# VHH binders against q9p4d8: the designs that were tried, part 3

Target 1, 280 residues: q9p4d8
Amino acid sequence: MDFMKPETVLDLGNIRDALVRMEDTIIFNFIERSQFYASPSVYKVNQFPIPNFDGSFLDWLLSQHERIHSQVRRYDAPDEVPFFPNVLEKTFLPKINYPSVLASYADEINVNKEILKIYTSEIVPGIAAGSGEQEDNLGSCAMADIECLQSLSRRIHFGRFVAEAKFISEGDKIVDLIKKRDVEGIEALITNAEVEKRILDRLLEKGRAYGTDPTLKFTQHIQSKVKPEVIVKIYKDFVIPLTKKVEVDYLLRRLEDEEDDDATQKSGGYVDRFLSSGLY

## First folded at step 12 (VHH)

Design s4
Fold by ESMFold2, fold request of step 13:
Structure s4 (fold): chain B 280 residues (1-280), chain A 119 residues (1-119)
Amino acid sequence: as target 1 above (280 residues)
Amino acid sequence: QVQLVETGGGLVQPGGSLRLSCAASGFTFRSYAMGWARQVPGKGLEWVSYIYSGGRTDYQDSVKGRFTISRDNAKSTVYLQMNSLKPEDTAVYYCAKDWGFEEVYFDHWGQGTQVTVSS
């Protein structure tokens, strides 16, 4: 997909292709992280004497990465969501004029605090090589954590694009649910047990296929395989539910961006609206 | 109410051609992906072909190169051109509408049209 071309972004085929690639990236990152022990010191608040900082080593390292990346416009892209919004800085590069594809409040739909908490308390213990410490590998461990967190965040927050595409396609029905503040109705609309089973079955098969790392990256560490069932459990218990939360939270506010009460008459023409707006 | 009506089925000789049509109503046709599935006697339901709202297509391996899915948004119609038909293509063919979320899922189906490939 091309974020400079809104019609490619809200095309469900492109969205689905991106979600499948994000699955592959998440699985690869879990396998890379599984080469390290749980290393609880990485996540312990104030374990290390970091100047002028209150938090864990992971918190510090990720926040510094996000500060630097914001200066080169990473968080100007519609699909990038920061864990530490307060550390972002103004870019010194010329602005990229991304067309507005998502609602104006999209950057407020951010579940990264919950992702970080679940990652450190549930995911790391489930995928780590063991429960101990590896003092010589603190930096490498935390870098692998950052890759895991960023890929999880991207996958989960891509729910905003799915929600927008659906709103444009079926606005009348969704508008009624939003006006009633019917959270359960919106959740029912976006939930299908057979779909979830197909996602989990695909993850099980991918987890089995990633039995041996085909790259030389981290080949000198003790190689460990993440059990496919752990990957499935992480998606079932955390990734899928958080994605639904993102979709629901996005949809509940969608009428804030409409100029009149008759928004449902315009929901089916998203491509023509974008073209007529002069975004290209 | 979503309605999908298949037409164009019938009896055809092996090696022949047939074109199925599916007239759609009750939803914004151009915004949704559409597909064809078939119920082969004794084998259950299987996916045949898929067309995204933007025109991208996909096919089951056994029909690729012989079948072509297309759509006409002005007529709210999806088509399946079936060439080089084989007896194994004998089935009830169903038109289906994708639900429009993060995974392929057909939430509405037509009544089906019988295709019989026999001498």
Scores: ipSAE 0.208, ipTM 0.657, lowest interface PAE 4.7, mean pLDDT 85
Fold by ESMFold2, fold request of step 13:
Structure s4 (fold): chain B 280 residues (1-280), chain A 119 residues (1-119)
Amino acid sequence: as target 1 above (280 residues)
Amino acid sequence: QVQLVETGGGLVQPGGSLRLSCAASGFTFRSYAMGWARQVPGKGLEWVSYIYSGGRTDYQDSVKGRFTISRDNAKSTVYLQMNSLKPEDTAVYYCAKDWGFEEVYFDHWGQGTQVTVSS
């Protein structure tokens, strides 16, 4: 998809293609992180004497990366969501005027605090090469962590684009559910057990494939492999539920961007023009 | 509420052509992707072709180059043009509606139309 071309962003085929590629990126990043020990010192608050900073080594390193990346417009992109919004700085590059595809409050739908907590407490122990420390690899380990966190964040928050596409396609039915604050009804529209099974089965197959093809996206210099079942469990227990939370939170507020009459007719923005243009 | 009605099936000789139609009602047709699936005798359902609301199409390998899916939003109708038909294309063909979310999933189905390819 091209975020400068709104007609490509809410195309369900493009959305689905992007979600599949994000799966591949997450699996690759898990494999790369699995080459390190759990390294709990990386995540322990104030383990290292970082000047004028209160937090973990990972917190510091990620926040510094986000500060620098914000200056080159990374967090101006609609699909990038920061872990540390308070450290972002204005860009010195010419502004990119991305067309508005998502609701005005989309930047407020941010579960990165939850992602970071789950990543350090549940995901790292599940994919690490073993317990313990690798003091001479602290920087490399934390860089692999950043790649994992950023790919998880992109995948989970991509639920905002999926939710917007669903809102447009459902019409009056989803408008009524939102007005009633019917969370269970909204969840029923976006949940299907057979779909979840297909996602998990695909992840199992991908996990097996990455373990058997040395020419793929990773090297096995350390002879470490993530068990496919661990990848499946992480998706089932964390990625899928957090994505659903993002989708529901986004939908519950969607009528804030509409006048009452526009909400029932799906009018009021270029998204309506996008659908009316025959981009199906 | 959702209604899908297939027509255009019948008996045809190998190498022949048929055009299936699916009349849709009870939902905003232009907003949803649509597809065709078939039930080959002695096997389960298998997808055949798919058309997104934006017009992008996809096909099962065994029908690529022979089948063409299309849609007419003004008539709320999906078509399947089947050319160079083979005996293995014999099946009940079903029109289906995509649920419109993260994965391809058909949540409503038509009654089916029989296609028989034999001498």
Scores: ipSAE 0.395, ipTM 0.747, lowest interface PAE 3.0, mean pLDDT 86
Fold by OpenDDE, fold request of step 13:
Structure s4 (fold): chain B 280 residues (1-280), chain A 119 residues (1-119)
Amino acid sequence: as target 1 above (280 residues)
Amino acid sequence: QVQLVETGGGLVQPGGSLRLSCAASGFTFRSYAMGWARQVPGKGLEWVSYIYSGGRTDYQDSVKGRFTISRDNAKSTVYLQMNSLKPEDTAVYYCAKDWGFEEVYFDHWGQGTQVTVSS
């Protein structure tokens, strides 16, 4: 996706393609993480004496990564959401001025805390090489975790773009639901059981394909590095629901910007202006 | 209410051409992918072509190079130009609207238009 082309960012086809591509990244990251044991010590608060830091080893390492990543403009990208926004630093690279595509409050939509919790408590046990500790690989384990977390975060928070696109596409129907604060109605509108089934089926197929060593002889019970069913379960139980949460949270606030614009510009609805501005 | 109305079907000789049109109403046309599918009597529905909101297109292998899907957002119309028609292209052709977003899923269909390719 090219964020410098705002007219393409909210294209449903482009959004779809982006989401599908993110599946690959997530699966590959899970496979990488599967090399290591669950290593619960990495996730325990103050398990290690980290100077001037209150949290887990993972928290610390993730925050340090984000600090570095911020300096290379990672979080200038509209689709990146940090776990530790307070540690971000200014970039020394030339600034990229991305056009604003999302609502003004989009940066406030953040479910990374939930992602982190679910990842450590539910996802890691499902994808890890085994239960218990591997003291020799704590660093490698945590680094793999960071890749998983960042990819999950990106995928889930991409719900903001989906939500914006849905808002534009559904028009009055979604506006009415938002005005009524009908969360169930919004959820119903953004949910399609057949679509979800297809996503999960695709993930199953990808999991089977990506997790199998093709060089292994047919006679060997080729086990996937990560069970495809586990990947499907993770998406079903966590990724899809959290994405929906992001969408709903985003949509519930979507009219806030309209009210502010109406206060400043008396005439034609924000949606009409956006549509009339030739960006679509 | 979503409405899709197909036109342009008919009888044509092998090697001939037809242009199908689908007039859409009741939704924000420009925001959704549109597609064409066809059904032979006694057989299942098969997809022929898709066009996304951004103009990207996809085709079944059997029609690739012969068929062209296009859209006019101002007219809320999707087209299927069918060239070099073959007897095996004989079917009822349906226009479809995508539900959109994470997966291609068509939630609305037209009534269909008959295309018959015969000598």
Scores: ipSAE 0.397, ipTM 0.749, lowest interface PAE 1.5, mean pLDDT 90
Fold by OpenDDE, fold request of step 13:
Structure s4 (fold): chain B 280 residues (1-280), chain A 119 residues (1-119)
Amino acid sequence: as target 1 above (280 residues)
Amino acid sequence: QVQLVETGGGLVQPGGSLRLSCAASGFTFRSYAMGWARQVPGKGLEWVSYIYSGGRTDYQDSVKGRFTISRDNAKSTVYLQMNSLKPEDTAVYYCAKDWGFEEVYFDHWGQGTQVTVSS
């Protein structure tokens, strides 16, 4: 997706394609992670004596990655949401001025804490090579975890784009629900059982296909592969619901920008400006 | 309420052409993908072509090179230009609106228009 072309960002087809591609990334990352044991020590607070750090080995390593990534403009991208926003540093690269596509508060929509919690407690046990510790691969394990977490975060927070697209598409119907703060109504509007089923079916097929001949990056020894059914379960139980949460959270606040525009006597709401610009 | 009204169907000889139109109302037309499907009596629904909100198009293999889907957002209308028609193209053609944001899923359909290709 090209975020410099705002007219393409909220295109439903493009959103779909992006989500589908993210599935591939997530599946591959799970497969990579499946080479290693669950390694609970990686997730335990202060299990290792990390200098000047209070937290788990994963927390530390992830935060360091995000620090580096921020300097190369990773989190300037609209679709990236950090787990540790407090460690981000300014980039030394030229600034990219992305057009505004999402609402002004989009960066406040962050469910990474939930993602991290679910990942360590639910996802890792499902995809790991086995229970217990593998001391010689703690670093590799954590690296694989970071890839998983970042890909999951991106996928789930992509719900913001979906939500924005839905907002524009649904018009008065969704506006009315938002005004009423009808969470159930919004959830119902954004939920389609058949669509979810198709997503899960696709994941099952992909899981089967990708699990047959994975190219592993972290080790030469294949210890385990992720079962396709586990991938489906993870999406069903966590990815899809968290994405919906992001969508709902985003939508519930969507009229904030409209109210601000009215207050400033600016001609036309965010949607009107977006539409009038010919970008959509 | 979402309404889709198909027009342009009829009888045509093999090798002939027809242009179907679907007038849409009751939703933000420009935001949704639109599609055409066809059904032969006693057979299942077959997708023919899709056009996404951004203008990207997809076609079933059997109609590639012969059919062209297009849309006019100002008129809230989707079109299907059918050239080089074959007897196998005989069916009721339906216009459909996409629901989906994460997967293509059509949730609204027109009443259909009959296309008959016969010598």
Scores: ipSAE 0.393, ipTM 0.748, lowest interface PAE 1.5, mean pLDDT 89

Design s4
Fold by OpenDDE, fold request of step 13:
Structure s4 (fold): chain B 280 residues (1-280), chain A 119 residues (1-119)
Amino acid sequence: as target 1 above (280 residues)
Amino acid sequence: QVQLVETGGGLVQPGGSLRLSCAASGFTFRSYAMGWARQVPGKGLEWVSYIYSGGRTDYQDSVKGRFTISRDNAKSTVYLQMNSLKPEDTAVYYCAKDWGFEEVYFDHWGQGTQVTVSS
């Protein structure tokens, strides 16, 4: 997706394509992670004496990654949401001025804490090579975790784009629900059981097809793989619900920008301006 | 209320051409993918073609190279240009609106228009 082309960002087809591609990334990352044991020590707070840091080894490593990534404009991208926003540094690269396509509060929508919690407690046990510790691979394990987490974060927070697109597409129907703060109604509007079923079916097929990745980044176990059913379960139980949460959270606040525009006597609501600009 | 009204169906000889139109109303047309499906009597519904909101198109293999889907957002209309028609193309053709987003899923259908290809 090209975020410099705002007219394409909220295109439903493009959003769909992006989400589908993210499935591949997530599956591959899970396969990579499956090379390693669960390694609970990686997730335990202060398990290792990390200088000037209070937290788990994963927390530390992830935060360091985000620090580096921020300097190369990773989190300037609209679709990236950091786990540790406090460690981000300014980039030394030229600034990219992405057009704003999301609501003003979009950056405040962040469920990474929940993602991290679910990942370590629920997802890792399902995809790991086995239970217990593997001391010789703690670093590699954590690196694989980071890839998983970042890909999951991106996928789930992509719900913001989906939500914005839905807001635009549904018009008065969704506006009325938002005004009423009808969460159930909003959730119902953004949910299609058949669509979800198709997503899960596709994931099952992909999981079966991908099997063992011959091009593993951290080649440790040749036969390491993730069961397709586990992938489906993860999506069903966590990815899809969290994405919906992001969508709902985003939508519930969506009229805030409209109200502000009215208050500031700015000509036209956010949606009208966006549409009139030809961006969507 | 979503409404889809198909027109343009009829009887045509093999090798002939026909252009179907679907007038849409009751939703933000430009935001949704639109599609065509067809149903042969006694058989299931099969997709023919769809066009995304951004203009990207997909086709069933059986119609690829012969059919062209297009849309006019200003008119809220989707079209299906059918060339080189074959008897096998005989069916009721339905216009469909996509639910959208993570997966292509058509949630609304027109009443259909009959296309008959016969010598």
Scores: ipSAE 0.398, ipTM 0.748, lowest interface PAE 1.5, mean pLDDT 89
Fold by ESMFold2, fold request of step 13:
Structure s4 (fold): chain B 280 residues (1-280), chain A 119 residues (1-119)
Amino acid sequence: as target 1 above (280 residues)
Amino acid sequence: QVQLVETGGGLVQPGGSLRLSCAASGFTFRSYAMGWARQVPGKGLEWVSYIYSGGRTDYQDSVKGRFTISRDNAKSTVYLQMNSLKPEDTAVYYCAKDWGFEEVYFDHWGQGTQVTVSS
């Protein structure tokens, strides 16, 4: 996928390939985080006396990580969504002028606050080595958390690209649903129980395969691994529903970027207009 | 409403060729990936070939090099050229439309066309 080439980004095959690879990244990151105890002090607001900051150690570390990475253009990329948009800073590198692939409001479709909340309250307890504190390396624990959070965020917000591709392909039908503000109709259009089962079955198989990874034999703790069923539960209960929320929120606003008089009257030209929009 | 109509099935000798056609209507054909699946006697449905709107193709291992999927967006038609046919290719072949979302999933199917490979 090349974000400088919009036709490769809206290619459904490329989108699907990326989503499948993100599963591998998430599973790996969960397994790496499972090497540490739950360590609730990492997530407790103001547990540590961090100067000029109100929040948890994780909040601080992630915000600083994002501030530095914004200066080297990380959040100029269409597929990067920050947890702390207010800390981003101007880059000192030459600007990259990415073509507009997503709707103008895409950066406003951001569920990272919900991801962070669910991660700390539900995901960490489910994947951690145990309920204790990781006192000897809080920094390493929080860095593993950052990898988990960023991979979850990328996967969930990739729903914006899937939603854009669906909008283009459905055209007239989805325009009518948006005009009616028919949230249930939009959800029905993007929900399929057999698809969800296939995703969950694939995750179960991947989780079983990662359990034999020899690179995990030489970690700092007695080798532990996330049960494949826990990975499946996290996807079913959190990743899939949050992705649907992103997709619905994106679609409900999609006509803000359109001249709606012409969209309802053109049966054969809608997709061609969008596919060629980056050519001039 | 989505309609998919397969044609081109029939009886052919081993080593022969057939070309299946699938005429599509009721949706924006050029925007959707299309595929072929087959129901082999005594087995369940199995995927055969897939073509994205941009032309990217994929094939199951047993038909690679023998079958070619293609599409004509102007005619809203998808094709399956089947060469070097074997008795094991005997099946009802179905044209299918991908639902166009996060996973490969065929949401509409044709009625099927019988392909029989025998002497």
Scores: ipSAE 0.393, ipTM 0.753, lowest interface PAE 3.1, mean pLDDT 86

## First folded at step 14 (VHH)

Design u3
Fold by OpenDDE, look of step 14:
Structure u3 (fold): chain B 280 residues (1-280), chain A 120 residues (1-120)
Amino acid sequence: as target 1 above (280 residues)
Amino acid sequence: QVQLVESGGGLVQAGGSLRLSCAASGFTFRSYAMAWFRRAPGKEREFVAYIYSSGGRTDYTDSVKGRFTISRDHAKNTVSLQMNSLRPEDTAVYYCAKDWGFEETYFDHWGQGTRVTVSA
């Protein structure tokens, strides 16, 4: 997706394509992670004496990654959401001015805390090579975790783009629900059971097809493969619901930006006004 | 209420051309991808062409590539299918479809169809 072309960012086909590609990335990352044991010590707070840091080894390593990546403009990208926004540094690279496509508050929509919790408590046990510790691979384990987490974060927070597109497409229907603060109504409107089923079916097929990558990054010894059913379960139980949460949270606030504009243009529907702003 | 109305079908000789049109109403047209399908006699409905919501990208079934062109007009809320170099095997009822969009291709509304007959 080209974020410098705002007209393409909210294209439903492009959004779909991006989401589908992200599935591949996530599955691949799960496979990579499956080389290592669950390694609970990696996720325990203050398990290791990390200088000037309060948290788990994973927290530390992830935060350090984000610190480095922030300096190279990673989080200037509209589709990237950090787990540790407080450690981000200014970039020394020239600034990229991405056109604003999402609502003004889009950066405030962040469910990474939930993602991290679910990942360590629910996802890792499902995809790991085995239970217990693997002391010789703690670093590799954590690195694989970071890839998983970042890919999950990107996929889930991509719900913001989906939400914006849905807002534009649904028009008065969704506006009415938002005004009423009808969360259940909004969720129902943005949910298609057949679509979800298709996503899960596709994931099952992909999981079966991917098998074991012969070019594993961390080890040449394949200990375990991620079961396709586990991938499906993860999406069903966590990825899709969290994505919906992001969508709903985004939509509930969407009229905040419109109220500022409505003071000037009385006559058209919210969608028409938004579209007439020249952004789309 | 979503409405899709196809037009432009008819009888044409092999090698000839037709332009199908679908008039859309009852939804934000520019926000949704659109598609053409066809159903030949004795066959199942099959995908023909797909156009993204912005109109910047299109997809085609292999058998019509280079011959058919899908396009859309946001001002008129229409999607069109230019069919050139028509073949007898292109004979079918052609349907316009609205994509639900977003996370998966799913068509939630269909037109009544327009009949295209290509004679040998």
Scores: ipSAE 0.616, ipTM 0.845, lowest interface PAE 1.0, mean pLDDT 90
Fold by ESMFold2, look of step 14:
Order: C-alpha cells, then sequence, then structure tokens
Structure u3 (fold): chain B 280 residues (1-280), chain A 120 residues (1-120)
C-alpha cells in the first residue's frame, strides 16, 4: 500500500497483504529474540545507573531510538505509533503531507504501554532460549526486543486501518452502535470467529514450516527455539484481543470527525467518496 | 437481507461462450469482494474466480485462466463471469459468493446457483 495514495490504503487486498507481511515479520523477530536468554536485568527498573532516567534498560534504549526516529519523520507516518510519545521531537526534515485516511484522533489510539507490559511479562518468557542472563549480550538482546515490540505495535495498531475500512463498509450499523455506546455490539460486529480461526491455523502452519523446511536447513542454519503453539498462543491471547481493543476504541470516537449529529448520512457519503476515488 | 441471484446459465456447445450475472442486494455491494464457485456432478464446490471490491485485482483457478473473466458493475450491483472457449469439464452449477473478511477471506453468503451445461 502507498500512504500517499488513500485509494490503496483501505483496499481489502492491500490490507490482507499487509497483515500477512506483519505476521511474517513478527515470527521472524520472535525467532531472532529466541537466540537470547530471558535476561531479566534488561527489564528491571533502574537496574543500571542511567542519568536522568527512571525505567529499565529496554525502556531507555527504546525511548532514545524513538526520539531520534521522530526527528527524521518516522512518527509522521500514519502507521507508526510510539511507545514513548513524550520523548518525540520535531523533525528537521521537510514535512511529508500524508493525505488523511484515518480519523483525526488516530494518534491517540495507543495501547503500547499494555504491549510493553505483556511483552516483558508474558512474551519474553515464552520465547527466550532460557531463564538466565547473558551479561555480554545486553545490548543485542534489547535490540531484538525493540524489533519485536515495534512489529507487535504496528500489527496491533493496524487495527485502526481495519476499523476505518469496516466503518465505511458497515456504516449505518456502526453509527447506531456508537451512538448507543454499545461496546459489546461493536466488538461483535467487527469479529468473525472463523476468520480468527483461519489466522491461528495459518500461524501454526508457518511455525511448523520454519522447523521442517529442508531448503532452509540446507541453505542456512536455523535453530528455532520458538514452538509453533507459543506463537499461536501469543496471537490468540494478546495480539488479536489487543487489535480488537484498538478497533473498538477507534470506532467509539469515529463520530467526533463529523460536523452534525446525522453521522449516518456522512458515513454513506464517505463510502461513496472512497469508491469514486478508486479505494473500493 | 443479503440476496445473491445468479442468471445466464444454459446449454452451450464446446468452444462456445456464456455470460453469467449475479444480482446483489441487501448490503453495500461496492465494499465487498465477490467470487464465483462451481460444483460439477459428483464433486465438491470449487473456486473459479475472485474480484476485489475496487475491481482492480482479480484471481482465477488455473483451469479457467485466459478463458474466464470476472467483472463487476457498481452502478448495477452485479458481478459477471464471461466464460469463453467452454469445455465439457466446465459443466457445473455456478454460485456467486460474498466475501465479508477484512483480515482474511470468509464467504458469508451464497446464491442458489445457475446451471451451465457444455455439450461436445
Amino acid sequence: as target 1 above (280 residues)
Amino acid sequence: QVQLVESGGGLVQAGGSLRLSCAASGFTFRSYAMAWFRRAPGKEREFVAYIYSSGGRTDYTDSVKGRFTISRDHAKNTVSLQMNSLRPEDTAVYYCAKDWGFEETYFDHWGQGTRVTVSA
């Protein structure tokens, strides 16, 4: 998809292709992180004497990456969501004028604090090589963590794009549920159990393929320490539910971008505008 | 209520052409991908052709590539299947299907089908 071309962003084919690629990236990052032990010192608050900082080594390293990346416009992109919004700085590069695809409040839909908590407490123990420390690999371990966290964040917050696509497709039903503040109704509308099952089945197949592909064993040395069932469990218990939370939080506020209280009319016109522009 | 009504089936000689149509109602047609499936005598229903909501992307089963063309008309809320160079093995009941899935493919509604018979 091209964020400079709104018509490509909400195309179902492009959405599905993006989700599959993000899935592959997450699996790869889990495999890379699995090369390291759990290394609890990386996550212990104030384990190291970092000047003027209260947090873990991972917190510090990630926040510094985000500060630098913000200066080169990373968080101006509509698909990037920071873990540490308070460290972002203005870019010194020329502004990129991304066309508006998401609602004006999309940057406020941010579950990265929960992702970070779940990652350190649940995901790392499930994918690490062992429970110990590797004192000479703290930096490399934390860099692998950053890749995992960033790929998880992108996948989960991509729910904002999926929610927008669902809004323009199911407009009248969603508008009524938003007005009623019917959280369970919105969640039911955006959920399909068979779709979720197919996603989990694909993850299981991919996890097995990484461990059994004879061409990978011949052409490179792959030591997979991540069981396929662990990847599936992480998606089922954390990735999918957090993505749905992002979708619901996004949809509950979607009418804030409308000028009048008849959002049904605006939603219908919004769908027609996207189809006229070639998005659907 | 979602309704998908196929038409255009019939008897045709091998090498001939036929155009199927699927009239869609009860949903925002332009928002959803659509597909054609077929069921030959004694076989399971199989995928034939797929068209995304924008119409800019299509997919076909290998046995029909180059012979069948799926298209859609957002003004008429119709999906069409142009079938050229028909063969006896194309004989089947053809079904129109609606794909609800945003994250992954899921066909939530089906038509009743239209019969296509290709004679030697």
Scores: ipSAE 0.492, ipTM 0.770, lowest interface PAE 2.0, mean pLDDT 86

